# Ledger of designs, part 8: VH-VL binders against Interferon-induced very large GTPase 1 (GVINP1)

Target 1, 242 residues: Interferon-induced very large GTPase 1 (GVINP1), of Homo sapiens (Human) (q7z2y8r1479to1720)
Amino acid sequence: DKRLFVLSILGLQSSGKSTVLNALFGLQFTVSAGKCTQGAYMQLLKVEETFTEELGFDFVLAVDTEGLRAPEHSNKSKDRDNELVTFVIGLANLTLINIFGENPSEMQDILQIVVQAFLRMKQVKIFPSCLFVHQNVGEATATDQTMDGRRRLEQKLDEMAAIAAEQEQCLDVTCFSDVIRFDVNTHVYYFAHLWDGNPPMAPPNPRYSHNVQQLKSRILMTATQESRGNIMKISDVKSRVQ
Short names: E, the ipSAE of ESMFold2; O, the ipSAE of OpenDDE; V2, 0.75 times the mean of E and O plus 0.25 times the DockQ between their complexes.

## First folded at step 2 (VH-VL)

Design t0 (framework fv_telazorlimab; at its last look DockQ between E and O 0.01; V2 from the best seeds 0.00; counts 0 for: pae E 15.8 > 2, placed apart)
Fold by ESMFold2, look of step 3:
Structure t0 (fold): chain C 242 residues (1-242), chain A 121 residues (1-121), chain B 106 residues (1-106)
Amino acid sequence: as target 1 above (242 residues)
Amino acid sequence: QVTLKESGPALVKPTQTLTLTCSFSGFSLSTSGVGVGWIRQPPGKALEWIAHIYWDDDKYYNTALKTRLTISKDTSKNQVVLTMTNMDPVDTATYYCARDEYWGSYAFDIWGQGTLVTVSS
Amino acid sequence: EIVLTQSPATLSLSPGERATLSCRASQSVSYMHWYQQKPGQAPRPWIYDASNRATGIPARFSGSGSGTDYTLTISSLEPEDFAVYYCQQYSSYPLTFGQGTKVEIK
């Protein structure tokens, strides 16, 4: 009866999750207590009755991972991150991938894990949507600067796709668009302080509000265009993976 | 306007190799998410999926026929080619090629008109 | 391999009657589609992902179901609806079709 939209957020702590959703949608949610399952923190958000018509769904299940954004120097812990990311992506209708900061090694580690997870979803014929949010890169400025950032991200995603294809023995995958539907111009968003766990202390400038509204509209469009059923069971995903 | 059309021999002798070509227009196999599949239907019988190829050259075959099938594409010619070895009279069927959208509903949304292949000596 | 069993094999009805076509899968399926085929023609997409009508398909057609049991319903048969209907799963390779349900004039 009730419409459920499953939104996964990778790379954020659980305490920052409701801040992100409130920043995007304001007071359109009431929050339930969260629950941790297999290292994924889950929280049910009820859409306020007055906004369910506008939003097109009644509930959001927000799924977040613990500790994923922290540096991972042990090879053994990377295997657990890969399993957790695969679970989170397989559960979601839309996955927001948070790239935090200008640390090249941390950025590459997160991208590698994420690309491997999407490649595994392709093997099981699960096709979730994704959006990238690149935070802590300074204030949003001229489009030329963000276009350079988009090109760099696309290059890194293509590199990670080639690496993941070798690891998963998918020899015909050479770029990220071979793995999932992706357009770097419409699927990548840049913010300085959107999801750092603190709300803005002053009214955001007009470009900040515009960028937030663009991200919000993309999330809403994805929710209305979702073609996959209500939820896919994790056991189905595991049984279809190599 | 999206179209697909099957071409190949109408008559094949037992043990010969069948080569079918799906020529299409109005879309490209270089487009992410696009795939072309082959489905056959023996006269008066149900549909049977036999092979599939996607834009990224990912390929799938019906398990019962896998050792006899090869599917390939030529993106510059807008063609998909199916080769089936060691043909037998039980392979007599109408062969269809059809497009699907990998990122969407995964249904076969556009079909060719089909080509009847008879295996007889 | 997922086997799809459609029932009944033949459904003989008059125009205006309600038709119910069943498709049962041998194991759980996430993506179930329906196609209509008339003699001498290629199949046409009809219902995708259990319940979504393809472009131009009349509202008298509805699909429902989940897991292993799926249903195509025609609320009031029209003369153009007499055809064979196939279900098809796109959840696991090999892709499979049901054997078809023929809807014919009584």
Scores: ipSAE 0.000, ipTM 0.419, lowest interface PAE 15.8, mean pLDDT 73
Fold by ESMFold2-Fast, scan of step 2:
Structure t0 (fold): chain C 242 residues (1-242), chain A 121 residues (1-121), chain B 106 residues (1-106)
Amino acid sequence: as target 1 above (242 residues)
Amino acid sequence: QVTLKESGPALVKPTQTLTLTCSFSGFSLSTSGVGVGWIRQPPGKALEWIAHIYWDDDKYYNTALKTRLTISKDTSKNQVVLTMTNMDPVDTATYYCARDEYWGSYAFDIWGQGTLVTVSS
Amino acid sequence: EIVLTQSPATLSLSPGERATLSCRASQSVSYMHWYQQKPGQAPRPWIYDASNRATGIPARFSGSGSGTDYTLTISSLEPEDFAVYYCQQYSSYPLTFGQGTKVEIK
């Protein structure tokens, strides 16, 4: 039975193939791919043998839910999205939450679903890790704009956590950091443009390339830390995927 | 049900300050996820977004107009106020206020009727 | 800022014909909306999030697209469909509209 690191990617916009997955891992190590019955696209990637001992796992399972729709005043569609997101986050060692643009309404849609899922998992003592990736931010040369974005994200997360906790009668939760351990200064990455360079490719942006490398480094560091405390076997994933 | 209505002067002289009020009913700006924006349209021309304010008092402005604009809300009165300084004849337009709703997928799902502001001496 | 370019600027057609309106964004957009405006009236929400019809909008209207390319299609024009249509992105600030496509009777 091989050791497995599960990386999940959540987003509201579908690209047919995860931009993040393609940028981080490419296609060179894919050993299988397909859609599971819960609606997520799964891609199994083989870790180069020289790195398996250092990382503590043999494979990466990338789970992609790109294409989630914004919540609507419809209990049926909301329940479906909540179930998919809860499944994907619960399966993962690390979840990447993709936010597109800096629109507060779009942020609120994805954050509501994510916070609710994390709160449910806290109640059953599942403690997933997460990173936020903010894409397609209007071109900004000023660091102040990114800092305002972090402040707003933290405010939204705290607000959503308080609302969800009251709804679920969780007396010990007042902000998002009570739900999971999260720091907006170290767990959020901003990109001015999408990084998927499928031909024809947009010209490279030096700042963009640096941010991709930083995110990749953080993911590998998190994967290494997680593998030392909590690793899955491929057989464990099969029972969840069906 | 939900209604928005713009009010303010119909005629403004060059260099003066314009103040427009959006009065609404059927929703509250204390509700999480709700916002109100201002959009203008010069006669015979395209729509231009001006400014936006959300329930948490977060504000956004059109970059080209940013130094001239202030948006504020009075949640207890169900009003949003837009102020634009140093008016010029090119600012002649119909000004609309519109609602942005979290649970809807539209940016602006309900619009006011619009108020024509003419800038001339 | 994200620039939206609509084409054609004017589309001259007769009732019963199919109309196809294009909106291209200068960079990838996550939310694209369409509004219909008739002379002397406020814009009306028409299609939201690329493909969803607003309440009361006839089935002959459909929207499609993703990324940078979006389309509004009217399968068979009715007299009341002759109007100006604007696309609008809701992905980043500042919010922007296209310049409009005027659908006029020939």
Scores: ipSAE 0.000, ipTM 0.403, lowest interface PAE 18.3, mean pLDDT 74
Fold by OpenDDE, look of step 3:
Structure t0 (fold): chain C 242 residues (1-242), chain A 121 residues (1-121), chain B 106 residues (1-106)
Amino acid sequence: as target 1 above (242 residues)
Amino acid sequence: QVTLKESGPALVKPTQTLTLTCSFSGFSLSTSGVGVGWIRQPPGKALEWIAHIYWDDDKYYNTALKTRLTISKDTSKNQVVLTMTNMDPVDTATYYCARDEYWGSYAFDIWGQGTLVTVSS
Amino acid sequence: EIVLTQSPATLSLSPGERATLSCRASQSVSYMHWYQQKPGQAPRPWIYDASNRATGIPARFSGSGSGTDYTLTISSLEPEDFAVYYCQQYSSYPLTFGQGTKVEIK
């Protein structure tokens, strides 16, 4: 019965989720402009034996999810997305929330679902971690703009938390950090564009690689922390997901 | 300092094509998350969004005007061009270009001064 | 498209009075912004994302709201505040503006 760290990723369809996972771990999730993932795809990654003691787990279960708000599921998309988000968040020790694209409404809806899911987890005494990955961030992002972006994100999440709290009748929740351990300064990662210019002729952006390494480091840190307190066994995976 | 400036003809005849250029400085459309939009305002009336273009060449158009609109960018020149075909007197308005800043707000944070376009025979 | 309805169309007040401007969306929106426009000038961003004052905007201005209902409030009108205010949603395309509320001097 081996120790398992579960990493999942959520985000809109075609938001580059699989790309991030592939870059993080050298995985082979399908990457395409269209819908390429149905449901949840899982890959089990063996941790090198030399690192198992340090990390505190033997395997990483990477969970790639179907893109949220997929057009193919037009009438039932919201319910399906809700179920998927709840399932994935419940399963994972750490969930990456991938933000990409130019459709604020779609992302806002998903974020509300995410916040709600975390609140539900809290109610059943499940305390997963979350990191936000905001992709396609320009190099010229003044530190000030990033700070403002973080502030706005935090505010939005707080508002969503309040809404969720009201719906769930949770009086002790007033902000997102009451729902889950969250610091907008340390739990949000900004990724440069994957390409330096316009694909397919553009070369890879080295900054993207750097961003991936930063995120990877954070993920491993989180995993190590989790392993010290509440590491799952493979046999426990079924029991965790209600 | 970020600036935008609209340029084009002040007078257009009916059925003719309007071409407007937005020249900007202080930012680049090569920067991820950056967009430029066109907004018009008939005299004494409300603002109307027309079109939008982003750094990745993604384009959006007003639904009612879509068939008449083309938006393009020249990143090297820091320009965005809007073409509108089959102009009508009803299209008389002040036309603005504005920068869309992506960082969580999705708002037009910087505007040009606007250029008045009159459609008349 | 999302239709934004502002009310009232015209608000006639005196300096020092409180102004309350409403913007209602036909459906829930994620991002609502306010712009101020004075005659002969381009619109200026005023409130970002419902409640965030743009840089340099006085504290007497405040924004609130969520979902479909948004409000811009001026606690005490100053002479320079008389203008037209527009709300704008960036929840979905097409982007849309309200018809505007004119705050004029009584």
Scores: ipSAE 0.000, ipTM 0.507, lowest interface PAE 13.6, mean pLDDT 87
ESMFold2 (binder alone), look of step 3: mean pLDDT 91; pTM 0.933

Design t1 (from t0 with light chain M32L H33A; framework fv_telazorlimab; at its last look DockQ between E and O 0.01; V2 from the best seeds 0.00; counts 0 for: pae E 14.5 > 2, placed apart)
Fold by ESMFold2, look of step 3:
Formats: C-alpha cells, structure tokens, sequence
Structure t1 (fold): chain C 242 residues (1-242), chain A 121 residues (1-121), chain B 106 residues (1-106)
C-alpha cells in the first residue's frame, strides 16, 4: 500500500552503515536498521507523513553497494561488479554515481560498468535516472576543477558509451546522452565533504547548504516525476529483492 | 572584464512598487556556482543584504523583507530583476547588486556602483 | 539571525599608527569577510575566510579570529586606509553585516 522510491548509491564503499541519506535530507526521514543483501547494503527511510503527499511516496529505499571495488586481479570479481551494478541500477528509480578525487579517471572501470548497465536497461526499455556526485577534498579544489572535471567526465562517459554500444551491437548510440537522459551541467554535483562518512561538525554554510539543497531538490524532482506511474509498492520491491 | 550596473527609478512614492534591474557583463548566470545578490545601504547607515539568486534559479531573501520581495533572472539578457512592494520612506537607500561566485572564496567579489532610491511623498 | 557587533564604532588615528578592528558574532560562524568602503563608493572585498587578503590588498592588512571573535589589523595606516570597514558572515542565511568601524584621521 505504501509507495517506495528506490535510491541507489554506487562508488567506493562510501559509508557502510552510515545514514548518508539522512544527512542529506535532514529531518524529513527516520532511519531504520540496514540490511546487507548480495553485496548491497539496504536501508529503509520513512518519509514524515506531512511530506508524503507533496513527494508522492511514503518510503525511500537507500541502496549502498559494498565490495564494489573488487581486487583488480580477479576477472570473476569484475563480473560480480557488473552483475551488482546492473541489479542496483535496475532496481533503482535514481542512481547516484560517486566519483572521488579531482577527476573521473579513478573510476574508469566503474564508469564502464555503469554505462553498460544503463545501455542494457535501455535495451529492455527500462529508463532509470542517474546523477553524478563528485566528492573532492577542500572547497578550493572543487572550484578549480569544476569546468575541467565536467569536460573530462563528459569525455569519459561518451567514450564508454561508444565502447558499450559496439560491445552490445547498438548502432543508435554514439554518446552517453543517447543511453539515458543526461546533461553534464545539471546532473553532476560537486561537494568537498558530502560523502566522507562523517557529518559536518559545524552548521552548513550558505555555500554548502545551497549545493546540498540543489542535489536534494533534483532527487525529489526525479522522485516526484517517477511517482506518477513508475513508483513501486513495497510488496513489489520485496518480491524483486527476494 | 566583469561589471554590474543597477538601474531603476531614483524616486518612488510610498506604497508603490520598486523594480530594480542589475545588468552585468563578463560572466553568465548559466555558469555553475554563479549568483547575484542585492544589498542596500540607507544614507549613513550599515549594509543590509536583501536577496540572492543563483544560476540554478535558487533564491534567498532577507527574512524581514521576504513578503515584499521577488527576485528573478533572465540569463539570455544577463539581467537580474528585484521587485520590492509597498515601499516606505525607511526603504530609502543605495541599492547595490553584486556577484557571488559560489565556488569562489568571497560572498561578494564584484559590486555595481549602486543606485540611490528615495522614497518620499 | 547572526548579529555582528563591531568595535570600536570610530577609530581616530594618525598615519603610521596601528589599527585594530574587532567583529564579534552572536553565535559561532565558520565564514567571515571584511569589506572596505569609502564615501560615495561601493564596498570592496578586503579579507575573506577571516584571514585571506582579496586580490590586490596590501600586506599591511591582516585578518584573524575564529568562532565568535574576529579581528582586522592594519599594521601601519596609510592615507588611503581611512574608510569604513564592515565584517560580514556568510555561514547562514540571512547574510548579515556588522554596523561598521569608521577609521578616521585624527
């Protein structure tokens, strides 16, 4: 009976048992105990009842991957990462892709896997959404790299889309925007300390708060659009997870 | 070179609506992290922040003035417009617009020259 | 709302003297800036992040402080330094300015 928005977070083992979504959304959610299933840590967040009609859902299922960084020497680990990412993207209404450091080259293998997963979803006419979160050290570093980082990320995504299209024999895909609806200027967010596993010790500043509110607004806008026909009931999600 | 310039009426009668335009060049409100703020200063008094708008259309207002203010932007014209309703003589001030580069190190790094708005009957 | 209280309100000094301007916040802030304003002119950014000089600001200006207590120091006043100085917090909305410290010639 209750409506569920599924938000997935991909990248390094970013928090494990942390309440990352609660830190992002604040008091709009209560957090339940998490559960680890098939290398994915899942945590149910209840939307406070005063917001459920505005948002169009009653719960958020936060899916955070564990062990996504498989040892580089194992071909079996790479296949498992492909299956896990495909599962997580296929389950989710919105997927956040975490990029650590100052450029996307540190996640080249993960980007390839993600692009292939989205291409596979397109082939079966499933159209999940994604946002990229570029977590950096220090605000000066984030500022210095924003334009250059967007250019490098867009180039890498287009390269991976072309590679994936050839591998999947999909002739109508030449860039990442052909795979899913994506705009590098509106779907990429830069933060100094958003996902370091520790909440800020000081109140968020206007610069930090504005950036966090922008990401939150984009997530909620996506969730609102999905609730008009794509949001699953909790019973449906339980069946798919089982 | 980055510049901002305020324009609007020099004299407004009490209860009327003030409309101020900030025209700028050398930067764009399409650029991530860029915003324009409005600050006013009554003659001989301190500075007071009144409103902000960012590249993504996010908006902030001074709490005491919020019900009287509307801020908007036209990115293609490089303009930000501030509307303040129900003007009162206490609103007499020099009004400045200023750039806020969100990813930068300043709250307001470049200011316009300001425009004096006098509210009297 | 965070109130910034500057002291002294007026500082009357001669060229070559050291000036010390204080800014006290009603609660702890993480981000504080200083602006200089001369009569008939717009404010100019001067110090950001409490201690960093804006582009082109002379080394005789230094900022310090954290939490609730912040200081702007001018090591040796020059004739062009006589102006009003405002502190401003940008840690939370609404953004607020101090009431200013006027540095005037004795």
Amino acid sequence: as target 1 above (242 residues)
Amino acid sequence: QVTLKESGPALVKPTQTLTLTCSFSGFSLSTSGVGVGWIRQPPGKALEWIAHIYWDDDKYYNTALKTRLTISKDTSKNQVVLTMTNMDPVDTATYYCARDEYWGSYAFDIWGQGTLVTVSS
Amino acid sequence: EIVLTQSPATLSLSPGERATLSCRASQSVSYLAWYQQKPGQAPRPWIYDASNRATGIPARFSGSGSGTDYTLTISSLEPEDFAVYYCQQYSSYPLTFGQGTKVEIK
Scores: ipSAE 0.000, ipTM 0.425, lowest interface PAE 14.5, mean pLDDT 73
Fold by OpenDDE, look of step 3:
Structure t1 (fold): chain C 242 residues (1-242), chain A 121 residues (1-121), chain B 106 residues (1-106)
Amino acid sequence: as target 1 above (242 residues)
Amino acid sequence: QVTLKESGPALVKPTQTLTLTCSFSGFSLSTSGVGVGWIRQPPGKALEWIAHIYWDDDKYYNTALKTRLTISKDTSKNQVVLTMTNMDPVDTATYYCARDEYWGSYAFDIWGQGTLVTVSS
Amino acid sequence: EIVLTQSPATLSLSPGERATLSCRASQSVSYLAWYQQKPGQAPRPWIYDASNRATGIPARFSGSGSGTDYTLTISSLEPEDFAVYYCQQYSSYPLTFGQGTKVEIK
């Protein structure tokens, strides 16, 4: 029975979810424009034997999810999105919340269901981790803009947590950090544009690669921490899904 | 201030096509998560959802009316247009456009005043 | 489609009395809103996500419920509260409304 670290990613359709996963682990999730992931795609990655002891797990299960609010579904159900988010968050040790664009406020609807899902997990004593990936952030984002962006995000998440708390009648929750372990300074990663200029002639942006490396390091750190206390066995996955 | 306003003909003949325009201000359909929907209400009757369009041009239609409906947006003009073909007296109603709530809810948070459309020969 | 059934159709009460409005869904919904409508006016958002009051809505209004059963409660009716109330689900398309409950003066 092998040890499994589950990493999932959530975000809007065409927000670059598959791209970031591919970059992180050399995976081959579909990234083409117009062809969106349907449902949840999972890839099992074997950890090299030399690292299994250090990391504390044998496999990484990478979960690429259908883009939320995907137009391909003529009969879109918001309930479906909610269920998917809840399922993915519940399944994963770590969920990446992918935000595309300079304004995190554009993701408010999705963030609300994400916050709600985390709160529900807390209620059933499941404590997954979360990292935010904010992609397509302009290079000119001065340290000040990033700080302001973080503050805005934190404020928004806190507001959403309060709303969720009221709905779930959780009196002990007043902010997002009450829902899950969260520090806006350490749990939010900003990614540069994938390309240095306008595709298709633009070269890859080296900064993107650097950002990917930073995120990867954080993911591994989180995974190592999780493995010391609550690593899942492959056999436990079924139980957790139920 | 967020506002929506419906415009179109007050009178339509049977079998003709109704074209309604929703002009809005205070928000943009280029913003992720934003949607605009059409709802109608026959005199003295309940509300009925007709169609919805989102920022990413995702469109949804009332199942019973789908074959008669087309919804489109012009983001640059801050307008949403609804067309309904083969109008019948039963389609007489006040037609509203409304914005989907921006703050994590998909409820209609802002409504136009509505425009009465009468279908009569 | 999800059918929303509101009850009662008409609720006749006096100012100061408690009003309880029910909205039942034919299947479980996660997203439910309430609207207030007065004669000759557009509907106004009143409650969203089952229990959240819209901006400016008095505290005497409360929404509750989950799954298939939802309730709008007015703790003490004020003269301005007499109107028609509609519930609406936005969990799945097609979006659907209830038939409405008319709260009228006894």
Scores: ipSAE 0.024, ipTM 0.607, lowest interface PAE 5.1, mean pLDDT 87
Fold by ESMFold2-Fast, scan of step 2:
Structure t1 (fold): chain C 242 residues (1-242), chain A 121 residues (1-121), chain B 106 residues (1-106)
Amino acid sequence: as target 1 above (242 residues)
Amino acid sequence: QVTLKESGPALVKPTQTLTLTCSFSGFSLSTSGVGVGWIRQPPGKALEWIAHIYWDDDKYYNTALKTRLTISKDTSKNQVVLTMTNMDPVDTATYYCARDEYWGSYAFDIWGQGTLVTVSS
Amino acid sequence: EIVLTQSPATLSLSPGERATLSCRASQSVSYLAWYQQKPGQAPRPWIYDASNRATGIPARFSGSGSGTDYTLTISSLEPEDFAVYYCQQYSSYPLTFGQGTKVEIK
């Protein structure tokens, strides 16, 4: 009966993901209580009735991952970690790859997870849609720094894709864009601090607001395009999640 | 090209401590997902995994041997060191080090040639 | 720990024959690899993630299976294929190997 768009957020830390979710969903949505299933936190959001016809869906299911290195799971388990990543990406119409802060090790980790997961999905002919969200960047005002960041991210993704492809003997893959359709200029969003200052009650950061609006527009556009090519009902998701 | 090579004593007396070094080239243990493990094989017997270390310094040990084992890395020297205390003749084996990649589909993809350690008086 | 049981312990076959090697896990695993080992040599990666051939491995080798039951098949044995084959699970720690299957000339 009801049409559903599934949005997943994949990241190593829970901090920042809820802030992005809250910022993304404002005027068009009402929020239901959350549930935890298969290591993923799920929250149902109702599309305002005036937008359901234009968007082609009635609800958004927001899926958030528990930290892959959560203290509750002290030992590495390739089975557990890769199953969670595969589940989250496979369930979603669109996956947001959340990169938090300036820690190079965490950035390397999430990028490696993503490249390997998408390469696995390509082999079973699942082509997920994704967007990169880099939060809490130190340089909020420097356009050149944001451009340099995009260039470095693209180079790193290409390097990781080439190495992964060599290991998996995927000779048709030489760069990240061979794994999934990707454009560093349109698929990456940089979020500085929410507040443009040191005090907690400082004025809102204008660049943060602009990037939220652009990301939100892209998500809604992707959701509208997906709903015309992929029909999903609430009952379909219930069966998968169980 | 990726290579790993084990080094250490060929002969160890009972009750002594064994120290083995794995020296590698063509990759770095600072790279996300990369790990190095140790596997041993007594003459004519099966393979037994001993210990493992990852890029993030996370360490794992064989449950039967864990009280005797220490694994560490020196990322700047491209080395992984395994220490095993209280050696016994039953520990006579060829010891291998091998690389794996945690985020990918590969198991141990490159192995060293192995070093034979004989425990005898 | 997850115990891997390989069967048979020994396969005595002639060149040109088909070989089927079994590896059974004491509980469900998602990641399983096979290694080939010849006397005096280190084990060589052969099959990873149950069914993917490692670089340079001939097409006559195939891996299959899921859950607790895995199989390595050699469609037509060549002289160089006579060796010991080990399975390994790498789903969770501790990592474990099977006891090996020796493929020997009849």
Scores: ipSAE 0.408, ipTM 0.734, lowest interface PAE 3.0, mean pLDDT 80
ESMFold2 (binder alone), look of step 3: mean pLDDT 92; pTM 0.939
ESMFold2-Fast, scan of step 5: ipSAE 0.000; ipTM 0.400

Design t10 (framework fv_telazorlimab)
Fold by ESMFold2-Fast, scan of step 2:
Structure t10 (fold): chain C 242 residues (1-242), chain A 120 residues (1-120), chain B 106 residues (1-106)
Amino acid sequence: as target 1 above (242 residues)
Amino acid sequence: QVTLKESGPALVKPTQTLTLTCSFSGFSLSTSGMGVGWIRQPPGKALEWIAHIYWDDDKYYNTALKTRLTISKDTSKNQVVLTMTNMDPVDTATYYCARGFEDYYAMDYWGQGTLVTVSS
Amino acid sequence: EIVLTQSPATLSLSPGERATLSCRASSSVSYMHWYQQKPGQAPRPWIYDASNRATGIPARFSGSGSGTDYTLTISSLEPEDFAVYYCQQRSNWPLTFGQGTKVEIK
């Protein structure tokens, strides 16, 4: 039975999540791919054999939340998103939370659902790791934006954690770091535009490639630490997913 | 060089179905994040977005027109096809196809447009 | 659906004058783009993501704004700048355009 690392990707836009997955894994050998009944797209990716001993796992299961989009004034869409988010966070060793742009209401909605799911998992003593990926950051102002962005994200996460804690009656939770292991300085990654200008007439943006490599290094580091404690077997996941 | 070109009938009778084809070159709909959309403009009026299709076959439609619209792609032929049922004189417009990468970028290349007149 | 309202509908100005075009969204948007269209031609991308000039667009054009209020400014009109300008949001489906602002000579 082979060892498996589960990586989940959450976000409001399907194209942005797919771009991250392709950048991280490229055209690596896919053993299997498909959609589960809950709407998540899953790809089983084989780890290069020479790295399996170092990493402590043989395969990566990449889980993408298809159809998770801002609701069109629909309570049913919100219920679906809630169920899907809870499922993929619960399945994952590491969850990437993919954020786009500056629409505060839509970002607040997804952060609320995510924080609520992590808080519920804390109550049953499940502590998944998470990383935040903020895409479509202007390159000219990226350095200034990342500092301000981190402060705003931390403030929003703390607000959502306080609200979720009140709703779930968790008196010992006042900020997001009380919910999961999180450091805004090391767990948030800002990605420049994929292209240096308006795509695809513009050349590829070298900052985007650099951001991808930094995130890959962090994912591998997290996976290596995780494999020493709670790595899963493929047979375990198949019985829970199918 | 990126080019897109619309093709289809110039004249359509009321209640008939319109089929428009967008043929493009210089890019592929197999590229992750890539998409093509349709926009129309009645004579002397504003632009109205109709539909969009992505590399992964994800499709989006104008809410008011949704029941009349079908968008599809043939990646191997570099073509996107729009079908609109039950045409009415109010649907008379220049129809454009345009490339739209990801969910956040502008539509950066447009076809020249094809005028479709709906009359008896 | 996000409704985009452009004002004024028409600006009648002379070459050398400053033009200011407004676009107001019915709810907050993350990505606002501007297109220029001349009679008989397809729209051209002009400003993307509120403030970034598309390739080849002169420095006299600038965009600004966030949330619900966006502005396109032409610091000194040239003869080739007389056209219709459309704003477009690409934050939420369905995609929507404003009704356009026509910048006309005299």
Scores: ipSAE 0.000, ipTM 0.408, lowest interface PAE 18.7, mean pLDDT 74

